# VHH binders against o75319, part 8

Target 1, 181 residues: o75319
Amino acid sequence: GNHIPERWKDYLPVGQRMPGTRFIAFKVPLQKSFEKKLAPEECFSPLDLFNKIREQNEELGLIIDLTYTQRYYKPEDLPETVPYLKIFTVGHQVPDDETIFKFKHAVNGFLKENKDNDKLIGVHCTHGLNRTGYLICRYLIDVEGVRPDDAIELFNRCRGHCLERQNYIEDLQNGPIRKNW

## First folded at step 4 (VHH)

Design a1 (framework vhh_4orz_3)
Fold by ESMFold2-Fast, scan of step 4:
Structure a1 (fold): chain B 181 residues (1-181), chain A 118 residues (1-118)
Amino acid sequence: as target 1 above (181 residues)
Amino acid sequence: EVQLVESGGGLVQAGGSLRLFCAASGFIFSSYRMAWLRQAPGKRREWVALITSGGSTDYADSVKDRFTISRDNAKNTVSLQMNSLKPEDTAIYFCAREYYDSDLGDYWGQGTQVTVSS
């Protein structure tokens, strides 16, 4: 599988760290076999991801991969020092409660174990936008008590692209808070 | 209404061949990428093959060189030729319409069962 995901080139590779949080969002990195179909300035491999994070004077401590596929890169393409967590989400539909709770548990666990450093939680789906933005915003709303519109604005500004899925936005603004304690 | 209907599944011995068909309706077929997905018992649905609107193809590593996806825009059909079948290919095969914001597409058929005996 070396076909570039549809619209993947339309999005910035990596956003900025979301101030007041440990989150940084990005689109899916593509392993070297995809580079034949990309101009040099379009390449975004796992290595490129870590170089771009370093250029922002940040360091990744966890990657959460929300894609429903393993065709774009393998965990083995990442540095062994960075934990990798796969949470399978299809897209299009709002993630179910089990997925939301799994994401929250992973974030809470990371934050507890990384109190003494400033390492980031990198979150991506295919475009680093809808599934990624939904789960990050859901965490901020449900766990950190951020107002929905403020969470969405913060994500949009730091990602450099606005959430596109109206059903996701609607759930964030008006949906129930998911509690799992 | 978008409809995808698969056919061609069945029981085959290891090393054998099957050809799957998908009849599509309710959208401008020639404008969409089409895919085949499969789901084995107790496993997640996974991508198998993709064909673009222009006819270029891509395959999962597990099936490359054995499977061939093709399309006929005049008949609104996408097909999957499966050769050198293995017991590991046993699954329900789904036709899917590719969608940028979904790793499995936005519409699927009901699926067609493929069973490969050793």
Scores: ipSAE 0.627, ipTM 0.827, lowest interface PAE 1.4, mean pLDDT 93

Design a10 (framework vhh_4orz_3)
Fold by ESMFold2-Fast, scan of step 4:
Structure a10 (fold): chain B 181 residues (1-181), chain A 118 residues (1-118)
Amino acid sequence: as target 1 above (181 residues)
Amino acid sequence: EVQLVESGGGLVQAGGSLRLFCAASGFIFSSYYMAWLRQAPGKRREWVALITSGGSTDYADSVKDRFTISRDNAKNTVSLQMNSLKPEDTAIYFCARHYYDSDLGDYWGQGTQVTVSS
């Protein structure tokens, strides 16, 4: 399928590194077959992702793909040197506890194995906003003890777009801490 | 209340054809993209076909040129014409209302079984 995801063009390709963390958020890269529907400045391939990260003087050490599809790009389109992890999330609904724990485990494992470098954990869903922002904020709240409003503000500022899903925001602000760590 | 009701599934031999229908209610149908998804036993639900509110279509590579999605806004229906069916097309087929922030949409029907024999 070569249909550009709905509203995909409305969002910045890549945010900024979230200060005090190893997280950087971005929207889903689109493989070559999508480029015929995009102007050159709208293209955001896997290669474009790595170029934009490098332009920020950052380096990716892990990509966590939260989409429930492989139609936008294949893991094979990524450099062999960057680990890729797929965590299937549908969107719309708040991610379940199993998904949250998988995300926390992946982040924890990366941080333990990358103590001697400053490489980033890149996280994306389709727009790099709601599922992405929820899981990053959930990690900061539950694991790092960040106040929910501070986590949300930090994500919104660094992503360049505010979390849009009220049910996600409500869960982050008032929902239970998930304690499988 | 949003409702999507699929019909038209059945048993067909490889190379055959089936047409699936979805009756939608409880929302302004013409304003939404609609999709068809499928799920084979033991596998994840996957996207098959999309039709925009304006009528543009897109298909998964595995079904391209064999399946055709269409809609009738006056009747609040979306249809999937499936030609040149293969055993690997055997799955439960779901009608879905597309939602920008969900890879599988935000509402689904109960599905209709399609079985393709060798």
Scores: ipSAE 0.647, ipTM 0.837, lowest interface PAE 1.4, mean pLDDT 93

Design a11 (framework vhh_4orz_3)
Fold by ESMFold2-Fast, scan of step 4:
Structure a11 (fold): chain B 181 residues (1-181), chain A 118 residues (1-118)
Amino acid sequence: as target 1 above (181 residues)
Amino acid sequence: EVQLVESGGGLVQAGGSLRLFCAASGFIFSSYRMAWLRQAPGKRREWVALITSGGSTDYADSVKDRFTISRDNAKNTVSLQMNSLKPEDTAIYFCARSYYDSDLGDYWGQGTQVTVSS
């Protein structure tokens, strides 16, 4: 499949850094082979991602890829200096506890090792919205003690698009806190 | 409730063909995208074929030009015609209902085993 993911063009490529956090969300970058299906203004390659992050005067220190596929781009398409972590999440369904804990542990490990800099954790799924927003908000709620509505509002504002999956929103607002230690 | 039931799997020799079927119930079938996924032993489940509600299709590079997905909205079925089968196609094949933001879909059947011998 060289098909562009459904609705991928409907979303902004990269959001803004979420103030008070190290998170920035974006939609999946598409490797060069997809550019045959895109107008120049629609292209969003791994290189384009890093250029857009630099335009915001930010620097990526970690990419967490939440897609359940490897077809969109390869880790080799990223600068070798930026760690890449794959956490396979299916989408639509609320991520299970194992997935949530993997995400939290990766974030906590990055923050511990990057105390002396301000590099960002870049998080994406296919659209950089539902799975991405859920896991970032889950971290803010469970680990940082942020109120659910405040976490969701912060994500929506910085991503430039609102979380769309009602079951994800309901779990964030009313679901149990997942203890990660 | 949503149900997806696969059939048509079996043992076939390399170069042979199989046709898989999926019977869907519990939702408005014609309004949904349908997919076929597969999982080989020790591997993660992966997407192989997709058909939209409008009938547009897409395929993983590994199966392109060998597999054909089709649907029959009157019968609530989706099928996968598998030609020129290779030993590396050996896997459990799953029928899936899919959404735009799900890489593997939101409901899967139990799966049907396809074994390709050399």
Scores: ipSAE 0.177, ipTM 0.606, lowest interface PAE 4.4, mean pLDDT 91

Design a12 (framework vhh_4orz_3)
Fold by ESMFold2-Fast, scan of step 4:
Structure a12 (fold): chain B 181 residues (1-181), chain A 118 residues (1-118)
Amino acid sequence: as target 1 above (181 residues)
Amino acid sequence: EVQLVESGGGLVQAGGSLRLFCAASGFIFSSYSMAWLRQAPGKRREWVALITSGGSTDYADSVKDRFTISRDNAKNTVSLQMNSLKPEDTAIYFCARKYYDSDLGDYWGQGTQVTVSS
């Protein structure tokens, strides 16, 4: 499968670090086999991801992959020094409580192990927007006590694109706090 | 109301062929990408084949050159021609409407069982 994900080209490859947090969001990197369908300036491989992070004077310490597929790139395409965690999410539906718990646990574990550095947690789904933004905002709201509208605004500004899925936004604004982390 | 109804599944011997059909209603069929997914017992649901609104196709590596997806916009149908079937192809096959940020589609049918005996 070398079909480019629908609307993947519409989004910036990598956002900016979210100030006051260790999060940075990006769209799914595409391995070399996808480049036949991309102009040079549209390419965003795993290597391109790390180059863009370095250009921002940042360093990744963990990648959390929220896609329900391994077809876009393989963990082996990442540097050995950066842990990779897969949390399967399908999109469309708000992630369930088990998924939210797994994300919170991974973030908390990273932060405990990385108290003495400033390395980032990189989070992506296919577009680095809806599932990615939901789980990052859910963490900020539930664990860090950030107001929902403030979390959403911070994510939107730093990602360079606004959350698009209304059901995700509604859950963040009006849903219950999940105490399962 | 979006509806997807699969048919054509059954029991077939290894090396055999089956053709699956999906009847779609409740949306502008010609404007959407359509996909076939499958789920084997104890496994995660996986993507098998995709056909875009423009007619471009893509396939999972495990089925490439054996399966062919096609569509008929006049009849609102998607078909999957499955050749050289293997026991590993045994699964429930789902028709899906594909939307931009869903990895497995945003609507699915009830599925049709395909069983390949050795």
Scores: ipSAE 0.535, ipTM 0.778, lowest interface PAE 1.5, mean pLDDT 92

Design a13 (framework vhh_4orz_3)
Fold by ESMFold2-Fast, scan of step 4:
Structure a13 (fold): chain B 181 residues (1-181), chain A 118 residues (1-118)
Amino acid sequence: as target 1 above (181 residues)
Amino acid sequence: EVQLVESGGGLVQAGGSLRLFCAASGFIFSSYRMAWLRQAPGKRREWVALITSGGSTDYADSVKDRFTISRDNAKNTVSLQMNSLKPEDTAIYFCARDYYDSDLGDYWGQGTQVTVSS
């Protein structure tokens, strides 16, 4: 499959590091087979991802892939030095508690093992927006004690796009704190 | 109320063919991308084929050149022609309405069973 995901071109490839955190969000990179349908300025391969992160004077230490597919790129397309974690999330639905727990566990493990560096946790779904923003904000709220509105505003500003899913926003603002991690 | 209803599944021998149908209602069918998904026993549900509102198609590598997705906007149907079937194609096949923020779509039918022997 080499069809570009719907609305994928509407979003910036990579956001900025979220200040006070180790998170950076981006849209799904597309392997070489997709480039025949893209103008040069629209290309965003796994290599392009690492180039754009480097241009911000940042370095990735972990990629968390939230897509429910491997059609867009494969782990072998990434440098062997950067750990890759797949957490299958469908989208549209608020991620379940087990998914939230897996995300929190991965983030906490990375932070514990990377105390002596400033490497980032890169998080993406297809657009790097709704599933990505939900799980990052859920972590900030539940683990770091950030106010929901502040977490959402920080994500929106740094990603360069606002969370669009009303059910996700409502869960972040009014849903229960998940004490799993 | 969005409804998707699959039909056409059955038992076939390896190398055989089946055509699946999906009847859609409750939305403006011509405005949406439509997809076929499948789920084999003990495996995750996976995407198989996609057709855009304009008729462009895409396929998973495992079914490319064997499966053909098509649509009839006048009748609100999407179809999947499956040729050269393999035992590995055995699965429940689901019709899905594609959605930009979901890798499996936002609405699915109940599915139709396809079993390929030998």
Scores: ipSAE 0.651, ipTM 0.843, lowest interface PAE 1.3, mean pLDDT 93

Design a14 (framework vhh_4orz_3)
Fold by ESMFold2-Fast, scan of step 4:
Structure a14 (fold): chain B 181 residues (1-181), chain A 118 residues (1-118)
Amino acid sequence: as target 1 above (181 residues)
Amino acid sequence: EVQLVESGGGLVQAGGSLRLFCAASGFIFSSYRMAWLRQAPGKRREWVALITSGGSTDYADSVKDRFTISRDNAKNTVSLQMNSLKPEDTAIYFCARPYYDSDLGDYWGQGTQVTVSS
């Protein structure tokens, strides 16, 4: 295999469901080939992800993968019944309007098709923090009308880690609303 | 064009101190976390210290309480104050702007050599 992502071990594998929403955030699962470099208690495979979500009495209905790479795990490592959506995002930069649009449309489509169940939208980047938190908060602000500080606080509390990138935080607090549905 | 330039390395006796500097250009410095890594001969690169855009810091266990990372956003610099240096701290020290989804991280600096004699 390849190296474990930098600082990946520093973050909780899975957060908690964000109350009042269908979102749950987590760090990238690592396929079996990465386990050679991990202690048993550090392992977080796709199987481990689903076990941890089940332990919270929740069920995934969609995974949105925001990483720029496909090296960490393959869609085939996921249950066939759970749709997988890849949105390539580069770290450090605020996602562009097209990326934000894709995320919003995927979420809106899922919610429309899952009105009769409580299944969750799982969102991750490498650490499940900056890109993940930005796009979830952007959705809550732009589509649900949540105040920026409330969205950020809710995400931070449920993820168990605070958004770190100042440019993401600044855009959420003071940037324009993206009126792209 | 992203550029990181390290300085401040040198030869020092065990128990001594050194301060490393990294001058950054070509990106919005205040928006990025910055890190120091090191690589000793024949060993893997390892994380030493990290500072977030908001100023929060973290350190490897091997350097806790001895090293302090800081940043000056007005001057686009990150610094590493190294106290109580040990022979095992001998390494090339690299300034990095880490990419979260990179397996290897982004290292644009040439590094600065730190040698600690016993």
Scores: ipSAE 0.014, ipTM 0.142, lowest interface PAE 8.6, mean pLDDT 86

Design a15 (framework vhh_4orz_3)
Fold by ESMFold2-Fast, scan of step 4:
Structure a15 (fold): chain B 181 residues (1-181), chain A 118 residues (1-118)
Amino acid sequence: as target 1 above (181 residues)
Amino acid sequence: EVQLVESGGGLVQAGGSLRLFCAASGFIFSSYRMAWLRQAPGKRREWVALITSGGSTDYADSVKDRFTISRDNAKNTVSLQMNSLKPEDTAIYFCARVYYDSDLGDYWGQGTQVTVSS
């Protein structure tokens, strides 16, 4: 399908690297077939993603795709040198513990394997905001010991948009810490 | 409060047609994107067809040119016309209300079974 996601045009394509972390957040890239529905300045293909990251003097080492669909782009649209991980999340509801643990495991594995470089973990859902912001903040709070308000503020500032889902914000501020066994 | 009720499923032979209906209540229907999803035994639930508030449509590649989604905002209904059915289309079909940051929707009906035999 070539239908542009609802509100997708309302969000900046790529945020800034979150200082002190390896995270960078962005909205879902759209493959070439979507370009008929976009003005040239609205295009944000997988290639455009990598160009924008490079313009920030950063390099992607992993992409974590949190969407529940593969209709927007395919892993083969990405450079072969960048690993791609799919974690299916539906949105709206706070991600379940299994999803949170999968995300944490992927991040920890990347960091362990990339100790000698400064490559980034790129995280996106459809808008690069609610699911993306939740899981990044959850990681910072649970694993790195960051205070919830600090994690949220850092994400909001670097993404250029504030988390919109009140249930996500509530869980980050007041919910239980999820730890791996 | 939010209710989605599917109907129109059944048993059909390969090459046949079925029309599914969804009656929606408990929300401002005309303000939401609506979708049809399906789930085959042992498989992940997948998106099939989408219709926006304004009537723009999109389809999964597997059903493109065979299925047509439509809506009637005056009656709060969304429909799926399924033509040239294949055994691979056998699944429970769900009507979904779609919120902007949800890929499969935030509310689903109970589903209607579609079985395609050869």
Scores: ipSAE 0.083, ipTM 0.543, lowest interface PAE 5.2, mean pLDDT 90

Design a2 (framework vhh_4orz_3)
Fold by ESMFold2-Fast, scan of step 4:
Structure a2 (fold): chain B 181 residues (1-181), chain A 118 residues (1-118)
Amino acid sequence: as target 1 above (181 residues)
Amino acid sequence: EVQLVESGGGLVQAGGSLRLFCAASGFIFSSYHMAWLRQAPGKRREWVALITSGGSTDYADSVKDRFTISRDNAKNTVSLQMNSLKPEDTAIYFCAREYYDSDLGDYWGQGTQVTVSS
């Protein structure tokens, strides 16, 4: 499969680090086989991801892949030195409690093991927006005690795009804190 | 309401062929990309084939050159021609409406069972 994901070109490849956190969000990198359908300035391979992070004077310590597919790139396309974690999420629907717990556990584990450095947790779904923004904001609200509107505003500003899914926004603002794990 | 109804599944011998159909209603069919997904026993649901609103197609590597997806906008139908079937193709096949923010689409049918005997 070499079909470019619908609307993938509409989004910036990589956002900025979210100040006060270890998070950085980006859209799914596309392996070399997709490049024939892209102009040079539209290409965003796994290598391009690491180059753009480096250009911001940042370093990735973990990638969390939220897609329900492996068709866009393989973990083997990433540097061996950066841990990769797959959490399968379909999109459209709010992630279930088990998925939210897996995300929180992975983030907490990374932060405990990386107290002595400033490496980032890179999070992506297909567009690096709705699933990505939901789980990052859910973590900030539930674990860090950030107000929902502040978490959403911070994500939107740093990603360069606003969360689009009203059901995700509603759950973040009015949904319960997930603590039953 | 969006409805997708699959048909054409059945039992076939390895090397045989089947053609699946999906009848769509409740939306402007010609404006949407359509997909076929499948779920084998004990496995995650996976994408098989895509046809865009403009008619371009894409396929999972496991079915490339054996399966052909097509659509008929006048009849609101998407079809999957499956040739050279293998036991590994045994699965429930789902018609899906593509959605930009979902890796498996936003609406699915009930599915149609395909069983390929060795």
Scores: ipSAE 0.649, ipTM 0.834, lowest interface PAE 1.1, mean pLDDT 93

Design a3 (framework vhh_4orz_3)
Fold by ESMFold2-Fast, scan of step 4:
Parts: C-alpha cells; structure tokens; sequence
Structure a3 (fold): chain B 181 residues (1-181), chain A 118 residues (1-118)
C-alpha cells in the first residue's frame, strides 16, 4: 500500500528534544513510494527524518517504532548505525502492561549503553502523538517520578501537538504506576 | 452500539475465488474508512485492504492485483473479492472500521474463516 495515513498531514513531522530527557517524538516516515501523493514540502522520508534531526543539532541512537504495520517504511531504509526496535501497538486502547514493560526495558537498556554520549531515543507511532506520547509520559511518570501533568505538558510542548486521547490522558493522570521492567 | 458482521468465508482450492461481506450497523457508515484484516494461525493480525469514505482503495503488496475491496453506502456493507487464492491466504478475515489513531481500526467483527487447499 501507498495510501497516506488519515490525518498524517495534520501533524508536524518532528518535535523538539524533550529537555531533561533523551526523547524526541515524530510521526511515521513514509518511504519513497508514497511521495507521488505528496507535495515536495509534505514529504517526510526516513532520510528527511535524519536531516531534520541533524538540523536541530541532535543525533538519533535508537528508533522505537510503535506501529502495528511495516507498510510505511522498512528498517533497511534507516542508517545501519541506528538501532531499530519494533514494539507492536494497535492504538485506540491504552497499551497493555507487557507493551509498557517492553518500552521501559528498551529505554533503560539504551540509556545504560549510551552513558558516554547524548544520542536521542526517537519514538513514533503513525502520528507521533497518542501512543508515542502515552509511552514516553508513562516512562517519565513511572521510572523518573515526574508528575503526570508535568510529563504531559512537556510532551505536548515539545511535540507541538497535544495528546488527543482522553482514555490515555486519564490513565496517565489517575492510573496505576506500572512497576514491571 | 457498533456492530460488524462478516460472512462469505469457506474452503476453496488454490487458484479459486471467494467474496467476503461485512454488514455494519450502529454508526454513520458513509463517514468512515473501512478495512479488511486477516490473521493466519500463529501470526499477528495484518492489514489487507482499505477503502476510504470517498471510495479510494489500497492493498497490501501480498494481495495487490488479486483482491478488490468495495463498499455500498446505501446498504452499509463492505466486501472483499478474492481471486487467484493461494494457500498462504488461509486466515480468519476481519472487517474493521478504520480509525486514524489505530493501525487495525477501532472496531472489528468476529471474523470469517478462509481456508485455501493446495
């Protein structure tokens, strides 16, 4: 398939690094086969992703792909020097505890292995908003002890778009802390 | 109350054809993109075909040129015509209501079994 995901054009391609963290969020990059349906200024390929990160004077050390599909781009479209991790999440529903555990494990492993550099963990779902924001905020709350509203505000500001899913927001604010690693 | 009900599955020999149907109720059908998903034994559920509210279609590479998705807004139905079926098409096929924030939609039916013998 080469159908552009619904509402994908409504969101900025890449947010800013979340200060005090190693996270940067973005929407799913689209491989070259999608570009015939996009104006030049709308294109956001894997190459465009890395160019935009570089323009912010940042460097990716890990990409965590939260989509439940491989149709938008292939891991082979990424530089071989940047690890790629797939965590299958459907969306709409709050990610289950196993998914949250996998995300936390990946982040903790990256931070342990990258103590001597300032490389970023890039996280995306289809729009780089709800699943992405939920899992980043869940990590900040559960692991780093950030207050839920502060985590959400930080993500919203740096992504340039506010979390839209009420069930995700409610879980972050009032849900249980997941203590599994 | 959103409801999606699939039908039309069955057993067919390789090279054969089947047509799947999905009856939708409980929402304004014409306003939603609709999709077909499938899940083979022991594998993850995967997207197969999409039809937009405007009638544009898209297909997974594995089924391109063999499957055709269509919709009838007057009857609240979406269908999948499957031609040149292969043993690897054996799966439970699900009708799904597309949702921008979900890669597999927000609602789907119980599914209809398609078995392709070699």
Amino acid sequence: as target 1 above (181 residues)
Amino acid sequence: EVQLVESGGGLVQAGGSLRLFCAASGFIFSSYYMAWLRQAPGKRREWVALITSGGSTDYADSVKDRFTISRDNAKNTVSLQMNSLKPEDTAIYFCAREYYDSDLGDYWGQGTQVTVSS
Scores: ipSAE 0.617, ipTM 0.823, lowest interface PAE 1.3, mean pLDDT 93

Design a4 (framework vhh_4orz_3)
Fold by ESMFold2-Fast, scan of step 4:
Structure a4 (fold): chain B 181 residues (1-181), chain A 118 residues (1-118)
Amino acid sequence: as target 1 above (181 residues)
Amino acid sequence: EVQLVESGGGLVQAGGSLRLFCAASGFIFSSYAMAWLRQAPGKRREWVALITSGGSTDYADSVKDRFTISRDNAKNTVSLQMNSLKPEDTAIYFCAREYYDSDLGDYWGQGTQVTVSS
């Protein structure tokens, strides 16, 4: 599949590290086969991702891929030194509790294993916006005790784009805290 | 209101062919990209083929050169021609309306069973 995801070009490839956290959000990297459909300045391969992170003087220690597809790039396209975790999330609907808890456990595990370094958790869905922003904000609210509006505002500033899905925003602001089972 | 109804599934021998049809209603069909998805027993639902509103097509690597997606805007239908079928193509096939913020689309049909015997 070489079809560029709808609206993918509308979004910045990589946001900035979210201050006070280990999170950085980005849109899905596209492997080399997609580049025939892109101008040079539009390309964002797995290699481009790591170059852009390095340009910010940051280093990835984990990638969490929230897409429900394997068509955009393969884990093998990533450096062997960076763990890759796939959490299948469909989009458009609020992620279910199982998905939320998988995300929380992955983040908590990474932080425990990386307390002596400053490596980042890279999170992406297709656009690095709605599913990505939801799960990062959900973690900040439920685990770190951040006020919902503050979490959303922090994500929006650092991603460079505002969360677009009203149902996601409503769940973050008014939904229940998801506790560990 | 949006409805997608699949047909054309069945049992076929390896190397055989089947043509699936999807009848769409309840939306302006010509304005939307349409897709075919499939789900094999014990597996996740996966994308198979896409056709844009402009007629451009794309295929999963596993079906490329064997499957052909097409559309008829006058009849509000999407079709999937499946050639050189393999046992691993056995799955329930779903018609889907593409949606930018969902990897599987926003509406799906009930599905049609395709079984390929060895």
Scores: ipSAE 0.621, ipTM 0.818, lowest interface PAE 1.2, mean pLDDT 93

Design a5 (framework vhh_4orz_3)
Fold by ESMFold2-Fast, scan of step 4:
Structure a5 (fold): chain B 181 residues (1-181), chain A 118 residues (1-118)
Amino acid sequence: as target 1 above (181 residues)
Amino acid sequence: EVQLVESGGGLVQAGGSLRLFCAASGFIFSSYKMAWLRQAPGKRREWVALITSGGSTDYADSVKDRFTISRDNAKNTVSLQMNSLKPEDTAIYFCAREYYDSDLGDYWGQGTQVTVSS
């Protein structure tokens, strides 16, 4: 399909690296077939993603794709040097414990294998906001011991957009720590 | 209150056609984009087709040029015309209401079974 995801144009393509972490958040890149429906300044292909990361003097070492679809771009559109991980997350509902643990395991594994470099973990859902922000903040709270409001503020500031889903925010602030791998 | 009810599924031979219907109630149908999703046994649900409130359409690459989605706002119905059916199209087909922050929409029907044989 070539239909641009609803509200996709409303969000900045790529945020800034979250200081003190290896995370960078962005919206879903769209393969070339979507470009006929986009102005040049609206295009955000996999190639555009890597160019924008490079413009920030950063380098991706892992992409975690949280979308529940494979239609926006193919893993083969990414450089072979950058691992790609798909974690199917529907959206709307708070991610379940299995999804949270898969995300934490992937992040922990990347950090362990990349102690000698400063490569980033790129995380995206469709808009790079709610599912993406939830899982990054959940990791910071549960694993790094960051206060919920501090994690949310850091994500919002670096993404350039505030988390919109109240049920996600509520779970981050008052929900239980998910600790069993 | 939101309800989506699919119908029209059945058994059909490869190369044949089926038309699926979805009756919607409990919301202002004309204001929402509608979609069809499908799920083969043991597989994840995947998006198949989309129609906007204004009637613009989009399709998954696997069904492009074979399937046609349409809507009737007066009847609160969305339909999927499936032509040149393949065994790989065998799945439960779901009607879904589009939602910006969910890849599968926010409401789904119970589904209607489509089985394609040779």
Scores: ipSAE 0.603, ipTM 0.814, lowest interface PAE 1.5, mean pLDDT 93

Design a6 (framework vhh_4orz_3)
Fold by ESMFold2-Fast, scan of step 4:
Structure a6 (fold): chain B 181 residues (1-181), chain A 118 residues (1-118)
Amino acid sequence: as target 1 above (181 residues)
Amino acid sequence: EVQLVESGGGLVQAGGSLRLFCAASGFIFSSYNMAWLRQAPGKRREWVALITSGGSTDYADSVKDRFTISRDNAKNTVSLQMNSLKPEDTAIYFCAREYYDSDLGDYWGQGTQVTVSS
């Protein structure tokens, strides 16, 4: 397909780098076949993603794609120089411990291999909000020791949109710290 | 309580046709986009077809021009007409209610088995 995801146009394409971290969040890029249903100012292709990151004087070193689909763009649409990692997450339900572990492992591996640069970890789901915000905040809380409300506030401010899923917010605030890695 | 109930699956020979049905209840059906998903043995659940509340349709490349999704808002049903079936279409087919922040929707039925023999 080429059907634009519901509410996709409601969200800013790319947030700002989260200060003190290597994270930047964005909504799913849409390959060229979707552009016939978009005005020029609404377009956000994989190429547009990299142009917007560069305009912020930032550089991507890893993309983590949290969508449970491959219909929006293909890894082949990305520059070959930027690693791409797919972690299939459905949405709606809080990600399971295996998914959380995979995310943390990928982030830690990237940080270890990129100590000598300042490249960013780009994270997205369909809207770059709920799944994306949950996993970034979960990492900050569990690994970096950030207070839950501080992690959520930092994500909301830098993404430019607030986490919307109450079950995700409640798990971040009151759920157990996951150390299964 | 939201409920989605699929029917119409079965065994069919390659090149044949089947029509799947989904009966929806517990929500304002006409206000939601509806989808069909499938899960083949040993594979992830994948999106097959979408019909919006306004009636526009979209299809996965693997089924385009062979499958047709339709809806009947008076009866709260969504249907999938499957033509020119191939062995690789063998899967459990699920009816789903689309949801903005879920790639597979927010509610699903139990599924109906489709088996395509060579």
Scores: ipSAE 0.657, ipTM 0.838, lowest interface PAE 1.3, mean pLDDT 93

